VH-VL binders against q9nrl2r1430to1533. Designs and how they scored, part 274

Target 1, 104 residues: q9nrl2r1430to1533
Amino acid sequence: GGVHELSAFEQLVVELVRHDDSWPFLKLVSKIQVPDYYDIIKKPIALNIIREKVNKCEYKLASEFIDDIELMFSNCFEYNPRNTSEAKAGTRLQAFFHIQAQKL
Key: E = the ipSAE of ESMFold2; O = the ipSAE of OpenDDE; V2 = 0.75 times the mean of E and O plus 0.25 times the DockQ between their complexes.

## First folded at step 17 (VH-VL)

Design b14 (framework fv_nezutatug)
Fold by ESMFold2-Fast, scan of step 17:
Order: C-alpha cells, then sequence, then structure tokens
Structure b14 (fold): chain C 104 residues (1-104), chain A 121 residues (1-121), chain B 107 residues (1-107)
C-alpha cells in the first residue's frame, strides 16, 4: 500500500476505537478470565493488534486490513451468543465499519 | 474487487444430481464471510438455498431437506452446490453470493452473474 | 419461516416522481432487512442493509425506513435507470427469505 492507503487505515482504526461499541474489541480476551476462549477461537485478534500492524506498515492491500477487522467480528460472533452485550456491540460496530470501509 | 462466477452444466436430466461451482477472484474464502447459493425460478422471486461459513458450517433451507449439500475448497478458492434428485421444478437461474459473518443479520453484498439451469429430459 | 410480503406487486411512475414500496414481515425482525434492485437479465444489486443504511455507490435518492414488521423503500426523484424490480430480504434468521418483488414500470 501507498502512504494514502495507510493514512486511511489509521483514520478508520481511530474511528473504531472511539466508537461507543468498541469496548469488547480494544484488547485481546484474557485467558485467565475466559479460559475456554482460546479453545474455541484459533485466530485471536483485537483493535490494538490491528492498529500496531497499521503503524508498522504490515498491510500491503486494503483487503488485508479489511480481513483482519472482519476476523475480529467473526471471532466475537463465534464465541458470544447473540443475546450478549458483546454480540450486540459487535453487530453495531460492524455496521459502522461497513459504512466507513466504503471510503477505502 | 471481489468477483464471483458460477459454472456448471446448463442442462440436467430429471433424477440426476445438479452440481454447480462458484469461483472466487479478487479475494479468498477465508474468515469474516458466509458464502450463499440463491436461485430464481423463471418469472418468479428469489429463493435462498443455503450457505457455508469459512469454518465449514452449513445452513440449508428446510424446504430442500436432505437434497442439498454445500461444500468449500479453499485451496481452489471455490464453493459448490449439489442438488440431488432434480425435477423440472429445479429449473432456475442459480446465483452464488457473499455476505458478512455476523451474529444476528445475514446480508449479501457481492453476487455472481448467475447461471441458467434447465431440468429436462 | 418468516414470510416477507411486498406491496404493491407493480407500480407505474414517471421520471421525477416519489415512489414508495413497502415490505411486511410475518414476525418482528428488528431492523434486519435488506433491499435489492434487479434489472432484466442481471443479478440483484444490493441497495440497503439494516433497514436504512445505503451500500457504497448507491445514489442518495434511495432511502429506507422501518423497524419490527413494517419497512419502506423510497426513491425521492425517480430516474430512468431506476425502472427495475425491487426485492426486500429479511436478514434476521434462517432460512433467509425474500419478498416476491415489486416491478417499477414507466407510466
Amino acid sequence: as target 1 above (104 residues)
Amino acid sequence: QVQLQESGPGLVKPSQTLSLTCTVSGGYIDYGYTWHWIRQHPGKGLEWIGSIYYSGRTDYNPSLKSLVTISADTSKNQFSLKLSSVTAADTAVYYCARGPYTSDHYYMDVWGQGTTVTVSS
Amino acid sequence: DIQMTQSPSSVSASVGDRVTITCKASQSISSYVAWYQQKPGKAPEPLIYSASYLYSGVPSRFSGSGSGTDFTLTISSLQPEDFATYYCQQANSFPLTFGQGTKLEIK
């Protein structure tokens, strides 16, 4: 990716982090607090990891960035039942992401 | 841009198995998405056949019962539909589509162009 | 299964008109409805998701509203390229179901 692509990724990650529904996604799930998480979820990821990858210029294509964000949501919906606050936050944040990703 | 392309025989005989393949280009069959088959009978509306998740989980329309199998081959970047014991009622345009994987809503944001299947002797 | 009923089945309109199409679900689906546009011989194109959000590239003259069981698609100022068949889809639960379509025709 070019410098303009990386600036767009950073802007989008900042908008996601600042969103009211970002709280389940800010950091990796604690193995101590949720021991079965890593038995179910084989590719854990969170916004802090994605932001680090953006800052290190590890995304070569917009599709790679989008795939990591979608992995994050997919993990949420795989682990958390639909009626949980985590799943509901994930649903709203994913809809917001889809609107913002149109600008990429 | 991600593109989907259906392929398979345009003519199938009654009682045979219809086999269609959807080839994905510009992207991969990976996490974050569900992959769907939809059909449209001549002059009629849309009917959802089923879906497969990147994890291999499938969901099928109960009206098609045990007649449908959907599978994915990530090494070929393809997913496929098999519909057994076809009749003239299975004559339709068949579409493959992609949607985001979510907990409580299932939308389809990318569609193939469709392939026409006629079931006739 | 959730049944989606569209009204009207067809509508005749002129360029510049405001057109409204409705969709009713047999049970509550919150805001989980999508709208598609299909032109003859073409695949459906997504217009709207989650009742009111436009997909990228969809003109602002298209809008959606509703929640629960009653949903509406509005075209505020009809253009020649808008003559097509429109479908609603409930996105709430499996099996996914579509309305039977509304054909928008030139008057």
Scores: ipSAE 0.000, ipTM 0.578, lowest interface PAE 13.2, mean pLDDT 85

Design b140 (framework fv_nezutatug)
Fold by ESMFold2-Fast, scan of step 17:
Structure b140 (fold): chain C 104 residues (1-104), chain A 121 residues (1-121), chain B 107 residues (1-107)
Amino acid sequence: as target 1 above (104 residues)
Amino acid sequence: QVQLQESGPGLVKPSQTLSLTCTVSGGSIDYGYTWHWIRQHPGKGLEWIGSIYYSGRTDYNPSLKSLVTISADTSKNQFSLKLSSVTAADTAVYYCARGPYTSDHYYMDVWGQGTTVTVSS
Amino acid sequence: DIQMTQSPSSVSASVGDRVTITCKASQSISRYVAWYQQKPGKAPEPLIYSASYLYSGVPSRFSGSGSGTDFTLTISSLQPEDFATYYCQQANSFPLTFGQGTKLEIK
């Protein structure tokens, strides 16, 4: 259940934040640094936002939590060309997430 | 964990320039955040002064007109406020704060403890 | 500028009470409101962003709701540490503006 799932979500988000490849995902993308980002990405999200939602019990289903994490990676790959440091970090962090998410 | 600490003179004379610095620790001011100055007059509410982005871009409260300058020194992990031609109305507690770097909404999730500034002669 | 008006300006309550504070924006700000708690002599502490999302570490007895121009902060079962001044802030556009504050006092 729900209580154990919530604890697992918090633990997983903390592990993602602490991962070396979390840097593109800690906070929302800067409009100043990346002016066209919000023209391309219609549902921006970041680990800080996901963590707050976990802490406030806003995820009623494990699938909702997983969907938000996957949206974060999907946004990264949609915006960033394959050869960028952002896309490479996203690829490694997503693989880490998939391994950890098997426990959910 | 990111922490912010304000510093500057506690007492400033009318017509002088108030200079305050915010020192950031536990995080860098060179990625992903907007850095804000807010003040609070004695016994009153909060007033947003302005903000600076990683790029050096600034936004200022129009009510403060051309009196405000905010700058950043990424090598020192600091950002600063200068308020020129101060009067007794500028007596307040001054806060620095951090918010996420976004295009369409502007929150402040980490705040300094505040520094008291009195304008008097 | 977007004006933020809070109601009431002060409220007296007892531990265990349900307290509701409202905030009205002079024009639509979608969901982009934040709530802060400030205790005497301390910096404001963020409670809520995007009308209803609680910041990390904020107790579940705090909740927010609203959209457009009308927003509400609710504290269910008030605790002794909740006596403070509460501020709303519109996060929609510059200049950023705050409500005048609501002081929550012991009855």
Scores: ipSAE 0.000, ipTM 0.544, lowest interface PAE 16.5, mean pLDDT 85

Design b141 (framework fv_nezutatug; at its last look DockQ between E and O 0.27; V2 from the best seeds 0.00; counts 0 for: pae O 2.7 > 2)
Fold by OpenDDE, look of step 18:
Structure b141 (fold): chain C 104 residues (1-104), chain A 121 residues (1-121), chain B 107 residues (1-107)
Amino acid sequence: as target 1 above (104 residues)
Amino acid sequence: QVQLQESGPGLVKPSQTLSLTCTVSGGSIDYGYTWHWIRQHPGKGLEWIGSIYYSGRTDYNPSLKSLVTISADTSKNQFSLKLSSVTAADTAVYYCARGPYTSDHYYMDVWGQGTTVTVSS
Amino acid sequence: DIQMTQSPSSVSASVGDRVTITCKASQSISDYVAWYQQKPGKAPEPLIYSASYLYSGVPSRFSGSGSGTDFTLTISSLQPEDFATYYCQQANSFPLTFGQGTKLEIK
């Protein structure tokens, strides 16, 4: 494709991915590594999935984009206890996101 | 851009109920956030009053729990504070704020401008 | 309740100075600390979360550190707009509690 300016959604996803605390969220959780994950989390999502949806222009409203990001964090906090590295990273990344999302 | 705005009477008589509303604009009361009430007595520090979640769950400061009720009306994108049996000690600037929903960690990343409430006869 | 003891209560400094504010928790709270800046007649504004992470838009002269019970906010080179009252807050458990504040005044 051609070179174009990133949309607000694209830019925000880039910023989230580049964040130091993005590592729990870059890809879907491996069922092999975490066998019980999908028994608990019914709507799995990750930044790569969200990025793909952005690229496909599947988000017509900012609220739809935000909902997926929040779902991503909600899943993290539902599955991971507070003292885990994943939950801690999620806490920080979500705070970052909430600030950035104000610009949408 | 998400904004919060407090509203309600600026003057309340002793023993009456203080009632404030926080209106959220540029965003919604959603499951990704928790919503807080904080107050600041004149010339003093900050005191957390309580919080409400999208589920309707509330957490209150134990020092105020028996007197505080926080509720939300998602259809109006508002959440409210009621403080009963007020005294002069309840004179303060009242802030509503938003923070990320992290299950058990709570920061306030967006604040209202605050509204002054004076308790006086 | 977790008590947050902030020090000093007030500090006078000049533009360009390095300023450090301390907050001590009555028990270990990991890195669940936020810092806020409040100017007269205004609402608090967030500076730092999780002890050391700056919110977007916060100047890099601000930094936070600490874990457990001892936390610090540092302004490496004070600017005119930095004169304000600063508060720490523990986000570890209910009830949420704030430090009593540090008023940073111009010398």
Scores: ipSAE 0.101, ipTM 0.769, lowest interface PAE 2.7, mean pLDDT 93
Fold by ESMFold2, look of step 18:
Structure b141 (fold): chain C 104 residues (1-104), chain A 121 residues (1-121), chain B 107 residues (1-107)
Amino acid sequence: as target 1 above (104 residues)
Amino acid sequence: QVQLQESGPGLVKPSQTLSLTCTVSGGSIDYGYTWHWIRQHPGKGLEWIGSIYYSGRTDYNPSLKSLVTISADTSKNQFSLKLSSVTAADTAVYYCARGPYTSDHYYMDVWGQGTTVTVSS
Amino acid sequence: DIQMTQSPSSVSASVGDRVTITCKASQSISDYVAWYQQKPGKAPEPLIYSASYLYSGVPSRFSGSGSGTDFTLTISSLQPEDFATYYCQQANSFPLTFGQGTKLEIK
């Protein structure tokens, strides 16, 4: 809790955004370009939304922050077949996140 | 922070259905994790029974697949195990657990305290 | 199914000793191994994921290594609180499977 945790959340989000494999996760999936996405994914989320929640101090616990990032990856794996570029990027970025999250 | 607690009858007769519930607090079961049932036989190792994903999809141990059902009730923040046609071999401590949803590897990062189930007449 | 074979089945050691527990998979599982500690009467607790990464709050005296089929858990300086049974788990594919356990007794 507190300001140190919020700074750590901000640092981690920045690291995720800068990672080469962040491209499927930067913004919400377009409903127009991918019309069935929101029929399958009930709790959409993306890095820009998570970053805004950090900026607004909406995470009271590290677990709440971690849960949103895990949800982001879970949505990717639920929607995208394992051999797609999106799922492969998700696998690599999630592994990076799990290492970085130990610092929280 | 997230906590899991198993509940259900401690004694079940052979051929009946074992029913257990895992109550989750400090987190939501529909929030992108995978939820597991594992059992531990007396004096023996751990056996994975099956899992339910935040989306409701399930995976079962093939050795139990025709006998096991795992389901979720998101309004109560619970997931449940039903194991039909039990025998004495199903006597065990039953654990619920959580892990991140991953594409190709599965770890349990939170465990319940366990509940002992005895199958005896 | 992937079988996980632990060695030894039990070990007795003194406080301060270095203890190594091994786990062998029946086929290659990359680094997809977790380790758990289970104290008597308690649920398993996670120690290590991906062969070598410690969970938050796990003492630094614990370490893991390995890739492919051969994995180790090491306690660099055994403490009285480390009395427990240790399990490896392959996390590579369903059905998830566990080693048979290694009981660590402190003499």
Scores: ipSAE 0.532, ipTM 0.883, lowest interface PAE 1.9, mean pLDDT 91
Fold by ESMFold2-Fast, scan of step 17:
Structure b141 (fold): chain C 104 residues (1-104), chain A 121 residues (1-121), chain B 107 residues (1-107)
Amino acid sequence: as target 1 above (104 residues)
Amino acid sequence: QVQLQESGPGLVKPSQTLSLTCTVSGGSIDYGYTWHWIRQHPGKGLEWIGSIYYSGRTDYNPSLKSLVTISADTSKNQFSLKLSSVTAADTAVYYCARGPYTSDHYYMDVWGQGTTVTVSS
Amino acid sequence: DIQMTQSPSSVSASVGDRVTITCKASQSISDYVAWYQQKPGKAPEPLIYSASYLYSGVPSRFSGSGSGTDFTLTISSLQPEDFATYYCQQANSFPLTFGQGTKLEIK
């Protein structure tokens, strides 16, 4: 089963990266651009890191992959107020992810 | 794969503090998500008590806010409910649950099996 | 608080029947409603989120619909394992609230 799971994870990460609402999540938040981010967010993560973990076969269970994606969204909603463009993008991308994750 | 298990005393005397713990396995409580307490009174429906986010932030049902405290112990991978000054009306099955952290809606996708608490002298 | 009212409180049905349970919110909640199934002595099991989306593993005979204030859960062809109590939940705002439940019984 691991090979089939990893191809599914890669496909889903590619779909997330290509989504119009992926822009807040493509790479780690810059400390220069957002100085207080790492004072608030203790476990930073982004799609480029998740994709690297998929390519290195670091996810042994679908739940581990899902947990990393959910951490990414949790961080977004913890840091960004509800009415920001980041939170709105995260809301739409998370909804898309939840539908696609049913296939995992 | 994540599992939740409630534990605590099955009998509590009126005016005492009810203390319940939810033990989480297969995932870390400080890694993301929202963690909930729900109860079900005998022969009645479900009542949401409150939630704790992975960050430690809490939200409580206003009808219980002065009486309820939810806390997390990340070293034990547990989150807990304390309900003070209990009465017979607090007799219920108590559930812990997990849901995604979202900006504008709140679902619970993983539930514990529940623990029965009777408030009686 | 948003009040969730289910109808009927109980329904008697036979295997193979189409069963519909309704849920009404006291104010608009968009599509932020979930449905749960609870069997005696067990925790509630999620069936549906966002009014119409099935959780993974839920049989296709279950479907949900509605938006705003009026929501329905439908079982297209009732099976023996479906006899249970069903609850709706509004997920729109705090405090989260549930309907009073609908008990689905053997006719």
Scores: ipSAE 0.674, ipTM 0.901, lowest interface PAE 1.2, mean pLDDT 92
ESMFold2 (binder alone), look of step 18: mean pLDDT 91; pTM 0.942

Design b142 (framework fv_nezutatug)
Fold by ESMFold2-Fast, scan of step 17:
Structure b142 (fold): chain C 104 residues (1-104), chain A 121 residues (1-121), chain B 107 residues (1-107)
Amino acid sequence: as target 1 above (104 residues)
Amino acid sequence: QVQLQESGPGLVKPSQTLSLTCTVSGGSIDYGYTWHWIRQHPGKGLEWIGSIYYSGRTDYNPSLKSLVTISADTSKNQFSLKLSSVTAADTAVYYCARGPYTSDHYYMDVWGQGTTVTVSS
Amino acid sequence: DIQMTQSPSSVSASVGDRVTITCKASQSISNYVAWYQQKPGKAPEPLIYSASYLYSGVPSRFSGSGSGTDFTLTISSLQPEDFATYYCQQANSFPLTFGQGTKLEIK
């Protein structure tokens, strides 16, 4: 990706972090608080890791950035039953992401 | 751009196992999507067969009962369908497809071109 | 299983016509409906998701509406490339189910 693409990724991550429904996604799930999480989720990721990858220029294509965000949501829906506050937050934040990602 | 391509035998004998593979390019199958098999009988509509999540979890159409197995090989970026004990009723065009993984919406945004399977003696 | 029933099964129309296709679910599915277009010999292509949102690249002459059990796909001004079969799909629960299809033919 070019400089313009990296700025777009940074802006989108900032918008996601600021969203009211970002709370399940800000940092990696704690193994101490949720001990079975890493038995179920094989590719853990969170917004802080994605933002670090953006800052280090690790995304060369918009598709790579989008894939990491979608992985984050997929992990949420795989681990959390549909009726949980985590899954509901994920559903709303993913819809917001899909609208914003049209700019990429 | 993500692309899907089905491959497998065009002709299968009754009682045998049909094996189809979907090869994904332009994206990784272990990255955040649900991967589906759909079929279309000659001159008829679409039937969902089943899906596999990026995590390896599977869901199958109950009407196909224990006849279906879907699996993924992340090292080859492929997912596969096995349909056992086939009959002439399994003659169809078979599609693989990608869908977003969400808590409440299941639809397909990218489809393979389809592969024709005829079950005949 | 949730049954999806489309009306009509076929429709004949002319370029420039407004065309509507309806889809009825056997039970409430909120807005969890997708629409696909299929041309002869080709795979289905997505048109609409969540009843009313257009997929990227789909022309604005296509629109979807509805909630609960009754859904519509509208083409506001039919173009030559729009002659195809259209399918609705409920996206709410497994097994995923499709309507029987509506064939849009040249009048």
Scores: ipSAE 0.007, ipTM 0.649, lowest interface PAE 10.0, mean pLDDT 87

Design b143 (framework fv_nezutatug)
Fold by ESMFold2-Fast, scan of step 17:
Structure b143 (fold): chain C 104 residues (1-104), chain A 121 residues (1-121), chain B 107 residues (1-107)
Amino acid sequence: as target 1 above (104 residues)
Amino acid sequence: QVQLQESGPGLVKPSQTLSLTCTVSGGSIDYGYTWHWIRQHPGKGLEWIGSIYYSGRTDYNPSLKSLVTISADTSKNQFSLKLSSVTAADTAVYYCARGPYTSDHYYMDVWGQGTTVTVSS
Amino acid sequence: DIQMTQSPSSVSASVGDRVTITCKASQSISTYVAWYQQKPGKAPEPLIYSASYLYSGVPSRFSGSGSGTDFTLTISSLQPEDFATYYCQQANSFPLTFGQGTKLEIK
């Protein structure tokens, strides 16, 4: 990874945050509001954590960044049934991500 | 569904501190967003005052930096503006607004209805 | 500070007209411009971010274009509810700055 790659990751995270369907992914799921989430999901992640990792230069390869984004979507689909607003938002945002990730 | 509502005294005397609060409903001020204060002087355009990130980091308009403080109270789901040593030039409609969390690209996607503040003796 | 200059300051147009509003930045801001609509007595409402992306719920007759220093907001077929003042905003750097506004009057 170079400086240019880090700039690309930051821009992509910003575009994901701005997307209408980002609302389930902006922050970690509340342990108080959804206490069983952390019994089911073993590697929780959210866009705010991914953004911090980008800013701290923790991603050395594009594949590492992509893996964290895909983990976020995988967690969504594991916890939320297909017919939920969360799963539907995740499906649309993941499609958007796949298009944008072609630039990486 | 996310709504922002400004509140404050409406009338402030010169040299006093203006204190405004923005109450957020339908969403949390914890994580994911930047929260802004903007004002509009009578018959004029929009002026950005400053912002606070979910992390507590603040950014202020340099023209107001020594006079302005923005803070957040996550337990009340509120963020606030304090503007010290006000003058008649601070008479304006004050808005709070939400933007996505970003280091470089600051947009405002949800706005409060605005609260009118008059600075007069 | 980055200065944002709008043109024209006001425009009068008929329903069905194509209306163009221009915004010029004093230095390059890439595509980091937003457009807002403000109706009398109301808060600004977001229309466009990153020069060309419409916010959810904004009618498709609104479009934005531009990069660098020159940006344009277009309303392809003006409707009565489009009477408002329009503001551009640079989102590139602090302090955030707005254009002076363009008042759209329906004749």
Scores: ipSAE 0.000, ipTM 0.551, lowest interface PAE 13.8, mean pLDDT 84

Design b144 (framework fv_nezutatug)
Fold by ESMFold2-Fast, scan of step 17:
Structure b144 (fold): chain C 104 residues (1-104), chain A 121 residues (1-121), chain B 107 residues (1-107)
Amino acid sequence: as target 1 above (104 residues)
Amino acid sequence: QVQLQESGPGLVKPSQTLSLTCTVSGGSIDYGYTWHWIRQHPGKGLEWIGSIYYSGRTDYNPSLKSLVTISADTSKNQFSLKLSSVTAADTAVYYCARGPYTSDHYYMDVWGQGTTVTVSS
Amino acid sequence: DIQMTQSPSSVSASVGDRVTITCKASQSISYYVAWYQQKPGKAPEPLIYSASYLYSGVPSRFSGSGSGTDFTLTISSLQPEDFATYYCQQANSFPLTFGQGTKLEIK
């Protein structure tokens, strides 16, 4: 459903943004600060981009929204070693997302 | 909805290479998921064979590592399994499956229908 | 490798019964166990992940519990469509490993 699903996507993105572990995901990784990131990660994404897509009604299916969120986490785990603060934050935030996504 | 479909030969002779392909529809394999091969041998249940990540990185079951190759063709939205030097023990139903990419745990949320492979002379 | 052992190997039950299936890991896997349902001739379908979380669309009569090495799948009021084989999977480390399966049959 259109309006109800868009409201649910917005609510979930807001919950993710407000989560303590969202800090690695709020905005795209800076090419200046992390120059090798874009050599490794070919489909960059972040919560601000996903939220903009929700607000513009670009997700037609819940699966498309879930795919973008999962891509964001996959990029984190592909780039960052398991022992980093980024990977640990991503692990906790992804677990939170999986619980919340059951409502979609 | 994402769907996975296995294809390949139903009968393979001992010592030959088994080649299977998984075709993905309703989603892209170059998006951030892990793509798995699992088989089901009669009497032993399910056995994980290996995985390929959207990045092209692979992990294999150590018991099969010298015999298994998994590859992806993003232009065709397919990933494939090659198992060399097959024996009767490789007779099984083979499944492809998708799971979320995580740092610390691995589940499979979408499965193909399975394809039966018999290894017999 | 982490060995997953299910109990029982088979169980006979009637519609309306409460059914419990147990899975034991050979070493601690925290909460990282999944449960799958497989009907004859069909692929496994996910039921539960992280020991207790239901996959989307799975009926609420299914529940999971446990941590460490001991895990349980419960069906609170068995329905005709629930007669199937059930598998647990440890999701904690590679190689991923499954239990041997529990066949749920009509009594």
Scores: ipSAE 0.294, ipTM 0.804, lowest interface PAE 3.8, mean pLDDT 89

Design b145 (framework fv_nezutatug)
Fold by ESMFold2-Fast, scan of step 17:
Structure b145 (fold): chain C 104 residues (1-104), chain A 121 residues (1-121), chain B 107 residues (1-107)
Amino acid sequence: as target 1 above (104 residues)
Amino acid sequence: QVQLQESGPGLVKPSQTLSLTCTVSGGSIDYGYTWHWIRQHPGKGLEWIGSIYYSGRTDYNPSLKSLVTISADTSKNQFSLKLSSVTAADTAVYYCARGPYTSDHYYMDVWGQGTTVTVSS
Amino acid sequence: DIQMTQSPSSVSASVGDRVTITCKASQSISHYVAWYQQKPGKAPEPLIYSASYLYSGVPSRFSGSGSGTDFTLTISSLQPEDFATYYCQQANSFPLTFGQGTKLEIK
């Protein structure tokens, strides 16, 4: 923990948000646009929620931050078939995350 | 830091059901990962048995599919393997492992220490 | 099933040596290969994923390369703690399969 780890989390979240493939992950899935989503996904999360948790210093360990990001990707792959634009974006963004997360 | 620990009987008789449990600490089994069972026969390589996703969905090695059940108990933070109708060929060290959930590839980044199972009369 | 074949089955080397272990898939698996190190009586420890990326904490003397069907694990300057059995794993499709292992022994 500590200030250096919080700075690293903020930097990584900013890089994820700026990535071309972040669009499915920027905010929670709409109940109106995707009515069955919350029947399937029991722990919804998105980059805006993760960023807020970083800013409020809610992650005490790097593993807690990594767990939230992985949950976000797992939700994407559980809901979206492999051939969808959402799943393809998630695959590329997750690969980028895995490379960057090694520095945490 | 997430840790996995296998537990179960060290000796099982032929034709019985082998039951093993993996206890997870430092993380939650219903939180965004894939959970695996792998075994290693004496003096040999590794064999993937099957996986359970955080959602409860399962995938099994086709060679074992009719004999294998993997289940999760989120209240105990455990996932378990049942292998029915065991024979001496099922003698192995059994590992549980965790990996990221992905759409097109499957890695295992955290492993338990392994538990030895001998199938003998 | 995709078969993973490692070469050699065993290799004898000295501290400071460069060691190369190869792994061949029976069909193309893109770059979806992992490498593990296993010491006697211990669980496998992940070294490399996606053919070339090191897991956090793995010494830089380890490197991986390859794509398609042919993959290589290299230890650039062997250390005493590196004597172990090494396994490759294809991560491309179910069932997941491992190589038979390469035992790295003291010369």
Scores: ipSAE 0.350, ipTM 0.830, lowest interface PAE 3.3, mean pLDDT 90

Design b146 (framework fv_nezutatug)
Fold by ESMFold2-Fast, scan of step 17:
Structure b146 (fold): chain C 104 residues (1-104), chain A 121 residues (1-121), chain B 107 residues (1-107)
Amino acid sequence: as target 1 above (104 residues)
Amino acid sequence: QVQLQESGPGLVKPSQTLSLTCTVSGGSIDYGYTWHWIRQHPGKGLEWIGSIYYSGRTDYNPSLKSLVTISADTSKNQFSLKLSSVTAADTAVYYCARGPYTSDHYYMDVWGQGTTVTVSS
Amino acid sequence: DIQMTQSPSSVSASVGDRVTITCKASQSISSWVAWYQQKPGKAPEPLIYSASYLYSGVPSRFSGSGSGTDFTLTISSLQPEDFATYYCQQANSFPLTFGQGTKLEIK
C-alpha cells in the first residue's frame, strides 16, 4: 500500500468504529466473560486489531484489508445465533461496509 | 451476476441416496451468505431442506430425521445435498439458493432453475 | 415449527385491480418475513424481505406490510405478468417455513 491507500483504510476503520452497530466488534471477546468463544472461533479479530494493522502498514493490498473485515463478520455469524443482537448488528454493519468498500 | 445450477441424476431408486450438486458462478461461496437446498413436491408448496454457511456450519430441517447431509467444496465453488434412504415421497423439484446469514435478511435472493428428481423403481 | 398460513388459497382478478394476500404466523416473528413470486415451470423470485423492503428491481406496485403474526402483500394495480403463485416465508427461526401459496389467476 501507498500513502493514499493507507489513508483510505484508516478512514474506513474510523467510519466502522463510529457506526451505531460497531459495539460487538470494537475489541476482542473476553475469555473471562465468554469462555467458549476461542474454542469455536479459530481466527479471532476485531476492529482494534485491524486498526493496529493499518497503523503498522501490514496490509499490502486492499483485498487483504477487506479479507480481515469479512473474517470479523464471518466470526460473528459463526458464533452468534442469527436472531441475536450481535448477529443483527453484524448484518447491518457488513452492509454498510460493502457500500464503503466500493471506494477502495 | 451470480448464477446457481443444480446437477445430479433425475431418477433414483427407493432406499438409495439422492446426491445433488449446486455449482455457483459469478460469485464465491464465501463470506456473508448462506447456501440453501429447497424442494417442491408436485402440486405442493416449498419445503426448506437445510443450509450451509461459509464456515461449514449446517442447519437441517428436523422433519428429515437426520437423513440429510449438506457439504461445501469451496475450491470447486460448489455445495451438495445428500438425502439417504429415499422413498417415492422424495419425488420433487430440488432448488439450490443463496440467502444472507442473519435473520434480518434471511431470504433466498438467488435461485437455481431447479432439477426434477423422481424416485421410482 | 412456525406455521405460515396464507389467505386466500386462490384469487381471480383483472388487470388494474388491487390485490391483497395475507400471511399469518403461528407465533410472533417480528418483521422476519419474505415474499416470493413463482411462475409455472420456473424457480421462485424474491419480491420482499423483512416484511416491507422491496428486493432490487421489483416494481413499486408491490408492497408489503405487517409485524408480529399478520403480514400482507399488496399489488396496487395488477399487470398481466403478475399472474403467478405467491409464497410467504418466515425467517425468524429454523426450520425456515413457507406458506402454502396463493394462486393469482385471471378472471
Scores: ipSAE 0.007, ipTM 0.580, lowest interface PAE 12.8, mean pLDDT 85

